# Designs tried in a protein design chat: VHH binders against p49116. Part 131

Target 1, 238 residues: p49116
Amino acid sequence: EGPLLSDTHVTFKLTMPSPMPEYLNVHYICESASRLLFLSMHWARSIPAFQALGQDCNTSLVRACWNELFTLGLAQCAQVMSLSTILAAIVNHLQNSIQEDKLSGDRIKQVMEHIWKLQEFCNSMAKLDIDGYEYAYLKAIVLFSPDHPGLTSTSQIEKFQEKAQMELQDYVQKTYSEDTYRLARILVRLPALRLMSSNITEELFFTGLIGNVSIDSIIPYILKMETAEYNGQITGAS
Short names: E, the ipSAE of ESMFold2; O, the ipSAE of OpenDDE; V2, 0.75 times the mean of E and O plus 0.25 times the DockQ between their complexes.

## First folded at step 9 (VHH)

Design x18 (framework vhh_brivekimig_d4; at its last look DockQ between E and O 0.06; V2 from the best seeds 0.00; counts 0 for: pae E 14.4 > 2, placed apart)
Fold by OpenDDE, look of step 9:
Structure x18 (fold): chain B 238 residues (1-238), chain A 119 residues (1-119)
Amino acid sequence: as target 1 above (238 residues)
Amino acid sequence: EVQLVESGGGVVQPGGSLRLSCAASGFTFEDYGMSWVRQAPGKGPEWVSSISGDSSFTLYADSVKGRFTISRDNSKNTLYLQMNSLRPEDTALYYCATEFYDSGPLDYSSQGTLVTVSS
């Protein structure tokens, strides 16, 4: 059996809406986030092992880990996205909501903490200088997580995850031979992803775009979307 | 009762610097993120900067990034905003605010401190 990932899976190019507005608005944020989400899911779809799990399992898997994949994508694309600016805009919006008494104190705390966790995670990944290969494998490890409830083919998923881990290990050992503990350092960041609320992420990045439609509900659609349609939609979008 | 008292405002020339302070009381200061917000004459409130309770995270509006620095001293229950390279467009009433409240909506009824940047 061949490798889980190939060089084609290392490429992860996010195209941002153009031009960037003078003031980041909810639409821009949501559009940017949606592009990242689509890119992440289509990346997953491009993995032969993922395809081999079948449509139902694939959908369930992505439903379980989309927030983690998205977050890794945010970290990976933080610079091109100007993530700090986006987060600032989100915080600004949050402040408006606070002033309008739209949120409870507890909810405000949760949301702000989430933003901070997100920023901290992305910063930590930047500090580690994670490269494209490492991101690809980390995403694969996250994608092929067998410990989510309700999954089928968990044994196969586990095998894929192990394969991803092994390939990452091999890559790190080869590429960063002088850094003996790099693998451990990068893997230890993964638990942070599980601490982040998908609901809050959805609220922060996707509110106003999908309306009453949840990310969970659109995942099957995204996964069925043709790449050409995706590319056309993304490149044609203003 | 949550109380926030801003100080440090004044008149400064373009390119000048000011340091704002916010004395907080009535809540466990270190447990809460804090923010600066400003309101220019004739404009709505504008978020400026935020800092986490433990100062591990700071965030700035694009308009002030690189010029302003938010910090805090939890031992003194004080929030700070170092403002460098001030511009006329920075002229505003500056308020400090908690990011969240222990219970209920936040009260932003503080008086603020006036910053005027003019030649």
Scores: ipSAE 0.019, ipTM 0.312, lowest interface PAE 7.3, mean pLDDT 87
Fold by ESMFold2, look of step 9:
Parts: sequence; C-alpha cells; structure tokens
Structure x18 (fold): chain B 238 residues (1-238), chain A 119 residues (1-119)
Amino acid sequence: as target 1 above (238 residues)
Amino acid sequence: EVQLVESGGGVVQPGGSLRLSCAASGFTFEDYGMSWVRQAPGKGPEWVSSISGDSSFTLYADSVKGRFTISRDNSKNTLYLQMNSLRPEDTALYYCATEFYDSGPLDYSSQGTLVTVSS
C-alpha cells in the first residue's frame, strides 16, 4: 500500500559540532558520533512501516541492527564528518596505548582490524558513489531483519524488507539504467556490515559519552524521545 | 617544552608542488603520531593527513587523497608533507600537530607555514 520510504526519508543531514577544535579530541569525536546515532534513530522511527510494528518489536530490531545503521551512516556522512580525520585521531590514541601498555595485544589487533574493515567499507561505498536514495533503502533492508529472536511479526518484517529490496531495485534500474551490475555491487557490501562489532564501535566512538554503559541499554529511551528532543541531541543544543 | 616549527611554504602555480617540513623537539618524536592541519582565510582548521609513529599507518582527507603524501624521518625528528597537483583551494596556513584524543600539554606558539596557490 504505497512506497516503504518517501522523499522525506532520503534527507539525512548531519550537523557537526562547531567550531571544529584546533586539536581533535575524544569530546569532539563522541559528540560527532552521538549526533549521527541520534539522527539514525530518528530516521528509523520516522518510517511508517517501523511504527506499525509496535514498541517491543521496534526495540528488538534497533538493538539488533544499530551498529549496521551507524556504520551505513558513517559511510554516508564520511565527508561531512571528516571521518578520515576522526579515524586518524583514534589510531594515534591507540598507538599511545601500546606505548603505555593500557590495552592487551589481542585487543589492539581486534580494534585495528575493525578500523581497517571500516575504512575498506567506506572506501568501497564512496567508489560506487552511493546516493541518498540508495543509502535510505540499504538502511531499510538492514533495519527490517526478520531473523531477530522474540519477534511475533516476522512475516510482516520480512515483507517490509522485501519491499525495500524491490524499491531499491526499481530505483537503481531507473536511475542507473546504463549500469546493469550496480544493484549487485551495492548489495554485496551489506554482509561486511555483519563483521562490524558493536562492542568495538562503542569503544572507538562512544567511550567519552557512554563510559561503562552500552548503547543497547539506551535504545528504548532514544526510541521514545519526542522529535524536539532528537533535534536537540542531533545538534547538541540544550 | 614541546616545539613544532613548520617550513617549506611559498607561492606556487596551480598544478605545482611543494614539500612542507615540521621540525619537532621537546618530546620523544617516534612515540607519537603526527598530523597536518590547514586553515584557509575565513575558515576553521581542517585536518589534512596523519601518520603513525612508526609510519605503518597513514590517513588522508578526501580533498587531498592521491595528491598529498605524508611521511616522517624519526632520526631527524621531522614530519613532511609532499603536496603535488596543487589547487587554489589548497591555499592555507599549514600546521603540524602531535595529538588528537587528549589535548596534552602542547605549546600553541606554532606559527605555521603559508602555502599560496595562485595564477
């Protein structure tokens, strides 16, 4: 009964903390990441199909996929965020941790591998020049995963995911008609998102904000926020 | 006292090249990652590139990727930026920096080195 997403779901504009500090620090990185997280949650909540599933299902879906949504957001907003700068700052901090023996060698290897996978993912998406419509449908495909445990609406979730896939296919065929393999190349990137660790994402981007609490624990509260509260968190306003 | 002294700037035509240097003192240079940051007239600072202490990891801003190369010589405590295919948009005052996550005790007495790309 109509399209899964409307043009209003294509707009995804991240506003960076201002002014940019002369030296990048954990506060700037955390604030930037927090704005992206809240923007992503606001985006998901605004989808009528998502709203139709009910609060318990919504919470379960977002808990399962928030890291994948966040990673797609990083790729989409990489230029606006100066993601390369943020990753460089994180790497330099990790190198200092090696010198100070603050992290175990196994943990450092895990974190560096994750950063490399994130860079490779973002580079591959940039090389394909993924547009805002394509990102919106990719996020919807990730969001409406029917395999999440405890879901009573699995058939409906699966229908929404299939609808997102079909709408993406229709968009790509219409907009990129000369590129027969574009859809396949885009969809092949999605499995890489499953390799991203939510635990490591929290450590890389949210340590100064979250401390010892997980994003999983705050998801229900974020989803219940009014739109005005989201806008305050997205922009850092009081 | 940590000191960072930039040099190598100048005036160059579009498409030209320059190599910037950053002489470091007052800390164990090889223990720290280094970065280049630039500030164009009327704009805030923009990160350009970073390199790890042992040079095993480098990152570039999208606007300079493929044109700029960061490097370091730990025996001389010196950071470099090779800038090729320069554009008018690269006109800025360029600074080097030592830290990102925690603004440790840094000396803000750095003057930077001016790069002007003009026909």
Scores: ipSAE 0.000, ipTM 0.136, lowest interface PAE 14.4, mean pLDDT 79
ESMFold2 (binder alone), look of step 9: mean pLDDT 79; pTM 0.796

Design x19 (framework vhh_brivekimig_d4; at its last look DockQ between E and O 0.01; V2 from the best seeds 0.00; counts 0 for: pae E 14.8 > 2, unsure alone 63.2 < 65, placed apart)
Fold by ESMFold2, look of step 9:
Structure x19 (fold): chain B 238 residues (1-238), chain A 119 residues (1-119)
Amino acid sequence: as target 1 above (238 residues)
Amino acid sequence: EVQLVESGGGVVQPGGSLRLSCAASGFTFEDYGMSWVRQAPGKGPEWVSSISGSSSYTLYADSVKGRFTISRDNSKNTLYLQMNSLRPEDTALYYCATEFYDSGPLDYSSQGTLVTVSS
């Protein structure tokens, strides 16, 4: 009956592993990415509309959109994460993998193209100066996408997405009244998220998990975690 | 001076077809992706479709998949949207946009083109 999101859903504070090592390594990158993933899942789980859809629907939605939520999180937290430094370290790691003959030339090209697309997405969001409220509504639009295969309750999911779109419009029109086209500029950035590959994101950021275990397969466990356990994963505390 | 000019809108019966055009000038058209966005009366703006500079990648909103086709002719600096099987809910102001990844926000300079689907 009320708003889809409240001010408490705007809060999205990523805590980085501390201290940042002088030379970034796969462990630091994977820990940083894991914290962002758990923060994103905690955010999604805290939404009353999401809770109302039930556990099976929740799992299906998050499996379908986790990479898009993660990518929005990367853009939102790019400064705090020093994302450009992390991406440079990933490129150096990939170059070491080339030297050791671990990856094919075609795969390396695909991965580098994905890094470029990610950098361009994050840069475009920064140039627009997307604020925390706008990010929260964009994440909700992505989360409540009714067009993914295998979903149940698609009519209700579509209703929640429409509500997120209308609340974003209302916020932008009130807050940025002098910028008539801001909403359109924001919305045309979303198609880039559909171009992001979840398997390449896993390779870039989650190398310690990729063997026979994928993010998709652990999502049911992540969604069932107790709040204290979530906070430990987000901050790295036990 | 970037300019985008939409045309091809009009009034059509349900089930009909229209082809929208977007004439671009003031930039190297083939280097940039293009999008269509629409705004129905009383509703917020809605992304419709996007196409890459090379035409290698196209994307569609779920509401238009199978009915709309985005295309471009880089020799004419023109973006197109072929709209088939039109429904009353497709009634909207349609406008095109470009994404300048090097320069920042999209640049609009026109009123768009109005599509009305009614009996």
Scores: ipSAE 0.000, ipTM 0.224, lowest interface PAE 14.8, mean pLDDT 80
Fold by OpenDDE, look of step 9:
Structure x19 (fold): chain B 238 residues (1-238), chain A 119 residues (1-119)
Amino acid sequence: as target 1 above (238 residues)
Amino acid sequence: EVQLVESGGGVVQPGGSLRLSCAASGFTFEDYGMSWVRQAPGKGPEWVSSISGSSSYTLYADSVKGRFTISRDNSKNTLYLQMNSLRPEDTALYYCATEFYDSGPLDYSSQGTLVTVSS
């Protein structure tokens, strides 16, 4: 059996909405986030092993890990997205919005900490100088996580995850031969992804576009979306 | 009554430093994240930096990252902003803010402290 990932899976190019507004508004943020989400999910869909799991399992996997994939995508695309600026804008908007909804102090703290954690994670990944291959494999490891509740074909998912891990190991050993512990340093970042709330992420990045629709509910639609439709959205045709 | 009082502003040359302070009262200071916001003449408010209640987390706008440091002393109910390598574009009225109060939104009707960076 061939490798889990190919060079085609390394490419992860996010196209931002154009033109960039002088003032980052909720729409711009949500659109940017949506593009990243779509890119992430379609990336997953492009993996033969992922396709082999079947539609139901695929949907379940993505539902379970979309936040982690999205977060890795944020880290990977932090520069092109101007993520720090987006986060600042989100904070600013949050300050304005929260004043209206009388959120509990605990909830506010939780949301702010989430933003901080997200920033910290992305910064840490930047400091590690994670390359495109490493990101691809990390995303694969996250995608093929067998420990989510309600999954079918867990044995096969585990095998794919192991394969991703092995290929990552081989890549790191080959590419960064002088850095013996790079793999460990990279992998140790993954737990941070699971500490982040998908609900908070959804609230911060998607509430402006999704309205009453959850990310969970649109995942099947996104996964079934034709590439041409996706590309059309990315190019700003819609 | 929630009260935030900013101080430490002044006139400084480019490349100079200032340290802003915000004295907070009327709420349990340590339970709330705090932020600095600034407003330059003719511009809207700009978020600058935030710090969690326990100081475990800090966040900065790109425009000030690496130059500004936010900190707090919960024993003194005081928020700080150390501003180094100041630039003319940093000229603004600086406000201390918190997003929430136990019973609702906090009053942000503070006077702010003016920072002027000019040669």
Scores: ipSAE 0.011, ipTM 0.280, lowest interface PAE 9.2, mean pLDDT 86
ESMFold2 (binder alone), look of step 9: mean pLDDT 78; pTM 0.785

Design x2 (framework vhh_brivekimig_d4; at its last look DockQ between E and O 0.01; V2 from the best seeds 0.00; counts 0 for: pae E 14.7 > 2, placed apart)
Fold by ESMFold2, look of step 9:
Structure x2 (fold): chain B 238 residues (1-238), chain A 119 residues (1-119)
Amino acid sequence: as target 1 above (238 residues)
Amino acid sequence: EVQLVESGGGVVQPGGSLRLSCAASGFRFEDYGMSWVRQAPGKGPEWVSSISGDSSYTLYADSVKGRFTISRDNSKNTLYLQMNSLRPEDTALYYCATEFYDSGPLDYSSQGTLVTVSS
């Protein structure tokens, strides 16, 4: 009942590992990405509507949408993360792997295409100057997506998504009253998220170019963490 | 200072061909992937194609696959785009970019080559 999100869900502050190394390495990239992942999962878990759906549904939703939430987080935090620098380091590593014949040409093409799509998405979001409220509602729309296979309670999930859409509309119309098409411009960026490969995201940010880490397999553990454990993972405290 | 200078644009009939060139200076050209981006009047930038530093991979937007071919000559610091079977929808300002080096929108608008496809 009442608004889908509170003011606490608008704040989304990423803290980067310190100090930043002279040369970016796999550990720094993975730590930075892990902090963003845990921040995103903490955000999702803190939403009362999400809590109301039950543990099985929560796990299924996050497994289906974690990559889209993560990608929105990358766009929102692109400047504080120096995402352009991270992606450049990944491309340089990929170029070295080509010269050493460590990756297949088809895989490298898939990875480069994904990097370009991610950069295009982040640039388009920056060009629209998406604010923190708009990001919070976009994440909620992505989280409460009823069209993922295997979900239960899809009618309730759809109602939460419609509520997120309505609250976004009300916010945009009030805050950007001189721009009647802002909502449409924002929403047409969401289909690009469906083009992002979770497999490639894992390789780019969690295991470098070579790896087999599955975020899907650790989602239930992440969702069961205590809030203090989340804060430790978000800040890198051991 | 990074500089990218496009050339080879012009007016062509539907079904025609053009070859665009992009001369690069101010960085180690062979170390970076390159892209072609286009902007039609009144629309935002659209990615067209990319090529790796050593040309070992190429990528194309669905709208141009089979019609456009990207290539590069690292000894001349030059990027190319061969455009065949041109359509009126290909009418745009075309410019080249490095994936993380030339990120300014003003650089794209000031350094492109215009392609016009009309009868």
Scores: ipSAE 0.000, ipTM 0.137, lowest interface PAE 14.7, mean pLDDT 79
Fold by OpenDDE, look of step 9:
Structure x2 (fold): chain B 238 residues (1-238), chain A 119 residues (1-119)
Amino acid sequence: as target 1 above (238 residues)
Amino acid sequence: EVQLVESGGGVVQPGGSLRLSCAASGFRFEDYGMSWVRQAPGKGPEWVSSISGDSSYTLYADSVKGRFTISRDNSKNTLYLQMNSLRPEDTALYYCATEFYDSGPLDYSSQGTLVTVSS
């Protein structure tokens, strides 16, 4: 077997909707998020090991980890996305809802905490100055997580995760030889992803676009979408 | 339109061999993993084997490991399954699938190919 990831998997270029509106609206946010989501899923689909797991397993894995992949994508693409501005806009929208008494106090707190967690995670990743290779391997580690309920082929998934970890370790040792604890510092960020609610993420980034449709339900369709079709659909939706 | 057409099935005695083929069309074949799935009479679908787009990864169910070999020819848009040392329990309808398309029994686009192992 070859390496889990190749240089082709390091490239992770997000194209934002154009033109950018003067004021970020729900539509722009949702479109941007959708592009990132699609990019993340198609990235996964491009991994040979992922391909080899089969349709059912692949779908299950993505369903289980899409929020974590998405969040890593947010961190990686934070500058291109102007994530801070997007989050500020989301907060502003939320504040409007609060003023209209549409949300309970507990729900408001929950959502605000989630936004804080997202921001902190992305800031922490920026502070660590994570490079494209490291992001790729981190996404792979998250993708090939065997500890989600309901998964099949967990032994194989675990092997792939281990391979991702080993390759990451090798990369970090070679690239950052003088930073002895870099790997540990990077990996210790992963648990934060598990603290984030997929439901809240979905509500914040996707509600304006998909309405009552869940990300879970559209994942199979995204995975079935051809890259060319994806590009065409994104441009058409703008 | 994505199309998968299985062939190569038949009746064989225990210990015999068969080679299945799946002709694919309607997508960039080399960019996608492919799988074989089988459904025995009275049983649900069972995953058999998978191969990555570039053939760098191959996976097998424990029940067929060491006996079956999955391969592909991207220049011909064809998936293969070499089945050796066939057993009666290998009797099933075999169909191929992609990450985005399943030609299984519930998919009316393909009927699969029947493999019968009997003395």
Scores: ipSAE 0.610, ipTM 0.846, lowest interface PAE 0.7, mean pLDDT 90
ESMFold2 (binder alone), look of step 9: mean pLDDT 79; pTM 0.802

Design x20 (framework vhh_brivekimig_d4; at its last look DockQ between E and O 0.01; V2 from the best seeds 0.00; counts 0 for: pae E 16.1 > 2, placed apart)
Fold by ESMFold2, look of step 9:
Structure x20 (fold): chain B 238 residues (1-238), chain A 119 residues (1-119)
Amino acid sequence: as target 1 above (238 residues)
Amino acid sequence: EVQLVESGGGVVQPGGSLRLSCAASGFTFEDYGMSWVRQAPGKGPEWVSSISGDSGYTLYADSVKGRFTISRDNSKNTLYLQMNSLRPEDTALYYCATEFYDSGPLDYSSQGTLVTVSS
């Protein structure tokens, strides 16, 4: 058996809606985030090891890790998305609402803390200059997590995760041979992904897409889509 | 010179407990988050737990949640990991690491501390 990922899994091209509005609005943010979500699901589905686990296992894995995959995607695509501008606009709107209302609540604090954690995660990944191969293997490591409840193929999932870790190690050692500690620096950034609340991610990025329906409830339908439908959702066509 | 020195490992029965320590020097310890990373023989590194500089946030890998507790004493420049309900799969060399990239390279040149869980 060969490598877990091929060069086709390194390509991760996000296309933004055009034109960018004069003032950022919820529809632009939601369409941009939807394209990233569909790109991330297409990426996961294209991995032969993922396909080998079967549809029920695929659904369970993605339900457990979609927010971590999405957050890695945000970091990888932060420049093309103008993510820092989006987050700054949201923070400014929330701060203006507090000033005009003279009050703040626990939910507003939770949302601001989440935005801060997301910004710091993306900044730390940019400072490390994480490349496309490293992102692909990091996404594979979070995708093939064997510790989630309800998984039926735990030993195979663990083997795939170990393979992803080994291949990342080999890539980093070969490509960054003068940087002895690069792998360790990369891996210590993964814990921040566990701070990311899927519910707050849905509120920030998906309010126009799902209403009261959570993303984990629609994942089986997204994973079953034909490739042509994926490409339409990624590019915004129909 | 940044130094991180791990200690407290040993051999323990399944279900037992162990407390790891990491003594830090050469930087302003309280300004930086700290992590525990482990590596079982023949496997890649696996993140275990992290704590912020002010102890305001703690994080755990799913495999150790509810069993391990990370803590720090900034007055002693020391990071701790309390490991309860130990399992054979926890067997590994355990390393501590600095959270921030731009504070300097993580130092894995230390020996680490070996934890062996066997019956």
Scores: ipSAE 0.000, ipTM 0.193, lowest interface PAE 16.1, mean pLDDT 78
Fold by OpenDDE, look of step 9:
Order: sequence, then C-alpha cells, then structure tokens
Structure x20 (fold): chain B 238 residues (1-238), chain A 119 residues (1-119)
Amino acid sequence: as target 1 above (238 residues)
Amino acid sequence: EVQLVESGGGVVQPGGSLRLSCAASGFTFEDYGMSWVRQAPGKGPEWVSSISGDSGYTLYADSVKGRFTISRDNSKNTLYLQMNSLRPEDTALYYCATEFYDSGPLDYSSQGTLVTVSS
C-alpha cells in the first residue's frame, strides 16, 4: 500500500481576500476564516484514504475535528493571514459585541482564555518552525482520530492515523536527524488542540457570515462543493 | 452605577513612559476582564490590551507588545497600563472598558485620558 500522503498534500496555500480593508472588519475576518476552513476541508477531501472511508464517515470525521484542523491551519497560515492582527481586531470587536449581548464575566474570561490559548499555540508552532510536511502529517493525525464519539470504521481510521504517525516519524528522522526529540516535541502540541472550544472558535471567526447556521451544519455542503464552485463563491462574495 | 475613570495621561517625549490608571466602581471588579482601548486623531478605536479578572491572562496588540504592560489591583478596583518606550503613533485618547452582565447597561461616558507623544 502506498503512502498516506503525497507531495500534493503538502501544499497548503491560503489566498486572502483582496483588497485588504483599511480596518479589519468582521466581514474580512469571517471571509478569511471561511477560506481557511474550506481549504482545510478540501485538503482532507483530497486524501485517498479519506475518500475511502465514504461520505458518511468522512463527514463525521470532519465534524469532529474541524476546529483542530482549522487551528492547525491558522498556525500554518499565521503569517499570510496576519493572525495576530486579526486576533486583535476580533478582541476589539468583542468589546463592542459583548456590550450588546451582556455576557457574563465568566464568559468574557473564557473567551479571553481561548484567544490566549490560540495565540500561544500558534506561537509555539512558529517557535518549533514546523514545516509543510510536518503540518500535513499533523493534520492527518488529527483528521484520522478514532476516539471521537459516534464514528464508524474506527479500526480503519486508526490504521490511517498510525500510518500518518509513522510517515511523520520517518520524515522527521530523515529531515531532522540531528534533532532526536523533534517528533516528540511536535506531537505533544496536539493535546492543546483538544482543549480549545469549537463553539468559541466559531463565535470568534464565523458569526459574521454564518449567523444562526453552525459550522457543523455546513460541513457536508463544503465537502460536496467542487473546488471551482468554492473559488467562484469566494470571488463572488468579495 | 458603573463608573470607569481613566487617569495618568499627559505629554511625553518619544521614548518616555507613562502609567495609566482606571478606577472602576459600581460592579464586582474582580469578576470581569478589563481592556484598554485607544483612539488616535482621525482614526478608529484600536484595541490595546486586555487582562482577565484574576490576572491570569494578558493580551496585547502587536503594536504595543514588549512596550506596554497591563495589570490590575482588584483590592483597589483599579486597572493599570504601564507604557514604556512611547512613540508618536501612541498618541491617542486612552480609555478602559469592560463588559457587564449583572449591572445592566454599561456606562460608556468615560472621558478617557489623553496621551500625547511628541518631541
């Protein structure tokens, strides 16, 4: 059996909305986030092993891990996105929005903590200087997680995850032979993804576009969307 | 009644330092995160920094990272912003903000404190 990932899966190029506004607004942020989300999901769809699981199973997987994939995407595309600036804009916007919604102090703290965790995660990944291959494999490991409730074909999913881990190990050993513990350092970052709330992520990045619609509900649609349709929709929305 | 009163602004030369204070009243201060926002002439409001109720988390805009430090004294119901290495682009009206659940409508009538950085 061939490798889980090929060089084509290493490429992960996010195109930002153009032109950039003078001031980051909710629309720009949401559109940027949506593009990343779509890119991440279509990336997953491009993996033969993912396709082999069938539509129902792969939809369930993406529903379970979209926040983690998205977060890894944020880390990977942090420079292109100017993530730190986006996060600052989000915080600024939240100051206005919270006033309208009368959020509790506990909720404010929770949101701030989430933003902090997100920043720290992305910073940690930057410090590790994670390359495109490593990101691809990390995304695969996250994608093929068998421990989410309600999944079918868990044995097969586990095999794919193991394959991803093995290929990552081989890559790291080959590419970073002088850094004996690089693999461990990389993998220990993954638990941080599970600590992040998908609901808060959705509120921060997507509320301006989705409204009352959840990411969960649009995932099947995104996965069925052709790449050309996706590009056309994004272009039309700008 | 919720009240936020900023102070500590003034005129300073580039490279100088200022410490802003925000005195809060009318709510349980420690239960709420606090933020500093600034508005420069001709520009929209800009988020500067935030701190959680228990001071466990702090956030900064990239433009002020490494130069500004947000802190709070819950025993005094006071928020602080230590501003070092000030630049002309830091010139703005600074005001503190919070979001309330229990106190009803927020008082947004804060006057802010003016910081002017000029040679």
Scores: ipSAE 0.021, ipTM 0.308, lowest interface PAE 5.1, mean pLDDT 86
ESMFold2 (binder alone), look of step 9: mean pLDDT 78; pTM 0.787

Design x21 (framework vhh_7n9e_1; at its last look DockQ between E and O 0.01; V2 from the best seeds 0.00; counts 0 for: pae E 14.1 > 2, placed apart)
Fold by OpenDDE, look of step 9:
Structure x21 (fold): chain B 238 residues (1-238), chain A 119 residues (1-119)
Amino acid sequence: as target 1 above (238 residues)
Amino acid sequence: DVQLVESGGGLVQAGGSLRLSCAASGFTFEDYGMYWGRQAPGKGREWVSGISGDSSYTAYASSVKGRFTISRDNAKNTLYLQMNNLKPEDTALYYCATEFYDSGPLDYWGQGTQVTVSS
C-alpha cells in the first residue's frame, strides 16, 4: 500500500466569504464555518483509504469526528478566518441572549467554557507551530479513530489510523530531527478535542443556518456534494 | 446510464471459493471507489469490502478479512471479489456499488449475484 496521505492532502485552503463585513453577523459566521466544515469533509473524502471504507462507514466516521475535524480546521485556518474576531463576535451575540434571559446560568457557563477551550486549543496549536503536514496527519488520526461507539470495521479503521500515526512519526523525525519530543507534544493535544461538545459547537457556529437540522443529519449529503457546491449550501438546506 | 452487473455467484460447499465480478459502465470507473455489499435473507445490507479508485487502498469487513480479496481492473471497468474459505454465514445476495456526484449524491447498486454456501 502507498502512503495514506499525499502532498495533495496537505493542502488545506479555506476561502472566506467576501466581502468581510465590518460587523460579523451570524450569517457570516455560519457561512465561514460551513465552508470550513465542507472543506474538512471533502478533505476526508479525498483520501483513498477513506474511499475504500464504503459509504456507511465513511458517514459514521465523519459523524463521530466532525467536531474534532472542524476544530482542527479552526486551528489550522485561524489566521485566515480571523478566528479571534469570530469568537469575539459569537460572544457578543451570546450576550444578547444572556440579556434576554434565554439561557440559564449553567448553560452560559458551559458555552463560555467551550469558547475558551476552542480558543485555548487553537492558541496551543499556534504555539506549537504545527505545519500543514502535521495537521493533515492529525486530521487523519482523528478521522480514523476506531474507538467511537457504533462503528463497524474497527480493525480496518485502526490500521488506517496506525498508518497515519506512522507517517506522522516519520515526517516529524525527518523534518524536525532536532526536536526529539515534537511528536509527543503534538499528539498530546488530541485529547483536548474530545473535551469539546459537538452540540455546543453546532450551536455556536451553525445555528443561524441549520435551524432545526443537525450537522449529523446533513453529513451524508455534504460528503456527496461536489466541491464547487459547498459555498452557501448549508444555508440552502435550512 | 450507469450500469453495474454482478456475476460469478452460485452454490458452493463450505470451505469452497468463488470469484465475483462486477462490470461497470456509464461512468469513469477509475475515478470512483467501488464497494461490495451483501444482503442475507432477513438481514439488512452489509458492507463487505471496498477499494479506492486507484486501487491503492482496500478495506474489508472483519467477518471476511483474510478470506476475501477485492480488486479491480480499471482497463476493463471491472470489480472483483475473490472469496475463499466460504462459510454458510456468507450466504447472501452480493452486489457492487459506487457513488456519483454528478448532479447530486447518487448511490448506484447492481442487481446482485446470489452466493449460497452449504454446510
Scores: ipSAE 0.656, ipTM 0.866, lowest interface PAE 0.6, mean pLDDT 90
Fold by ESMFold2, look of step 9:
Formats: C-alpha cells, sequence, structure tokens
Structure x21 (fold): chain B 238 residues (1-238), chain A 119 residues (1-119)
C-alpha cells in the first residue's frame, strides 16, 4: 500500500558549520561528518517501512549499512562539504600521525587506498549526474538489504528492497526516458559501496583525528534521538 | 574546456631526481586545489600529493613524503612535482588533476607523463 518513499524523503539538506574556517581543522572536519551521519540516520528513521520493522531490526539494519549510507551521503553532498579539500586535510593530519609513530606504514597504505576508492566512487556518481530522487532510492535499496547475517524479518526486508528497486525503475523510466541504460549504469555503482571499510571511515572522519569512536556502539542512541535534540547537536548552540 | 598537460617525465636511475610540470588552462587556476596521481604497471591509481589554491596546504602519500615536493606557480598556471631519491617503485604514469565544485567531486586528469626508474 502506497509508495515506499514520499517527496519529503528526497530532501537531503546538509548544513555545514558556519563560518567555514580560514584553515581546515580537525574540529570542522569531525563536526561536518557528524552532521552528515546524523542526517543519514534520521533520514532512515523517517521512513514508514523502516519504522514498521521494529527497534531491534532497525538497529541491526543500520549497524550493517551505516557506512554505505554515509558514503552515498558523501557523494550526494560532496560539493556542499568541499569533500576534496576535507580529504586533503585528513591526509595531512594522518601524515602528522605517522611522524609521531601513531600508525603503521601498512595502515597508512590501507587508509590512502580507501581514500582513492572513495574519490573514484564520488567522481563516478557525479559523472552520472545522479539526482536527489535517485539518491533517495539508492539509499533505500542499501538500507533494506536482506543479505546481512543475523537479520530478523528477512522476507519483509526483501519486499521493501524490491519495492525501492521498482520505484527507482519507474522514476528513471519516467524522468530519463531518452536514456535506455541509465538504470543499469546507476545500479552497477552499488557494489563499490561494499569495498568501503567502516573501520577506515571511522578513522578518516571520526576517530583518526581525535580518538577511536565506535559508530556501531552509538547507533541505538542516534536512532532514539529526538528531532529537537538532533537540531541542537547539529547547530552546536551555545 | 579544462586542459591539463603534464611534462618532465623520463628514464632515471634509482636515487636520481626528476621535476614534473603540469600546464593548466580553461579555468581560474588559483581558485582550485590541485594534485598529482600515479598509476604503476599492474597496480591501481594512487593519489600522490595535493596542494591548495594558495599553497597553504600540502599533503603527501606516505610512500613519497620526504622525497617529493609539490608546488605551484599561479602566475604561470603551472603545477610542479619535484621528485628526489627515486626508487623503482616510483615507476608510473603520473597525472595532475583538479576538482570541479559545481558537479561535486569530479576530477579532471591530464594525459599523464611516464616516469621510469631503473635500478
Amino acid sequence: as target 1 above (238 residues)
Amino acid sequence: DVQLVESGGGLVQAGGSLRLSCAASGFTFEDYGMYWGRQAPGKGREWVSGISGDSSYTAYASSVKGRFTISRDNAKNTLYLQMNNLKPEDTALYYCATEFYDSGPLDYWGQGTQVTVSS
């Protein structure tokens, strides 16, 4: 009954800390990434199908896919975030860490390879000119992935994913009728998301600049956070 | 049209030095960060070094830090990479690149210049 997503789920407006600092610092990077993470989690929470699965299933799904949702968010908001500048600053901070003997050479190589994969993914999405509707459906397909181990209600999750795929197909055919292969081009981007390591994403955006933070451990709290409290966290009001 | 043209590659002995240049046109060079990437035979593409539009920020891959120096001359619309103490592992096709703000993180790469380091 009814569409999986409404037009309110297409809106994905990231607000950056203001003003942008004259030099890009660790606190600005962490605040920017935190805003995207909270926006992504609250986007998922707002979906009626997600709400219908129950809190234990919700937490399990988000723990399994938060990195993929975050990565899609990075691609969608790369211009607003000035992502390339952020990644360059992160690399500089990591090189300071190696000078202080805080990271092994093998770890640095893993992190740099991950940054390259992330840049390539974001570039491929920009080349395809993915729009806000397409991003919303791609996020839904990723969110309702039934193939994660240990999930309850796998049949219902699969049905929601199939519905997201159907709605994406209908949207692309209606909106891009002149481009017969657009849906296929979009869908072949999804496997790259599984190449992204949640551990390294934490290092790049959340813990590699300050200290270790386990996103898995805070997911239940983010999902329960009230909208007013969320807005207070994002604005950083004094 | 954005155009990036690399030059200065060649064959060099291990321990030697080489200076790469990248001539840029078709955009306001000083407003954009620039970087070098490389692709070694049988390996994927690697980010090597980056520099901000005003040169206030530089960054290096760990494999080249201390040996390579990125710089730019905004009056000449040119990006440089000074490569010292070269190793056979540095053998690669080297590209310069920049990103466009209007379309998100869209890189434009030049054709590249080959660097070959013999032992």
Scores: ipSAE 0.000, ipTM 0.151, lowest interface PAE 14.1, mean pLDDT 80
ESMFold2 (binder alone), look of step 9: mean pLDDT 82; pTM 0.828

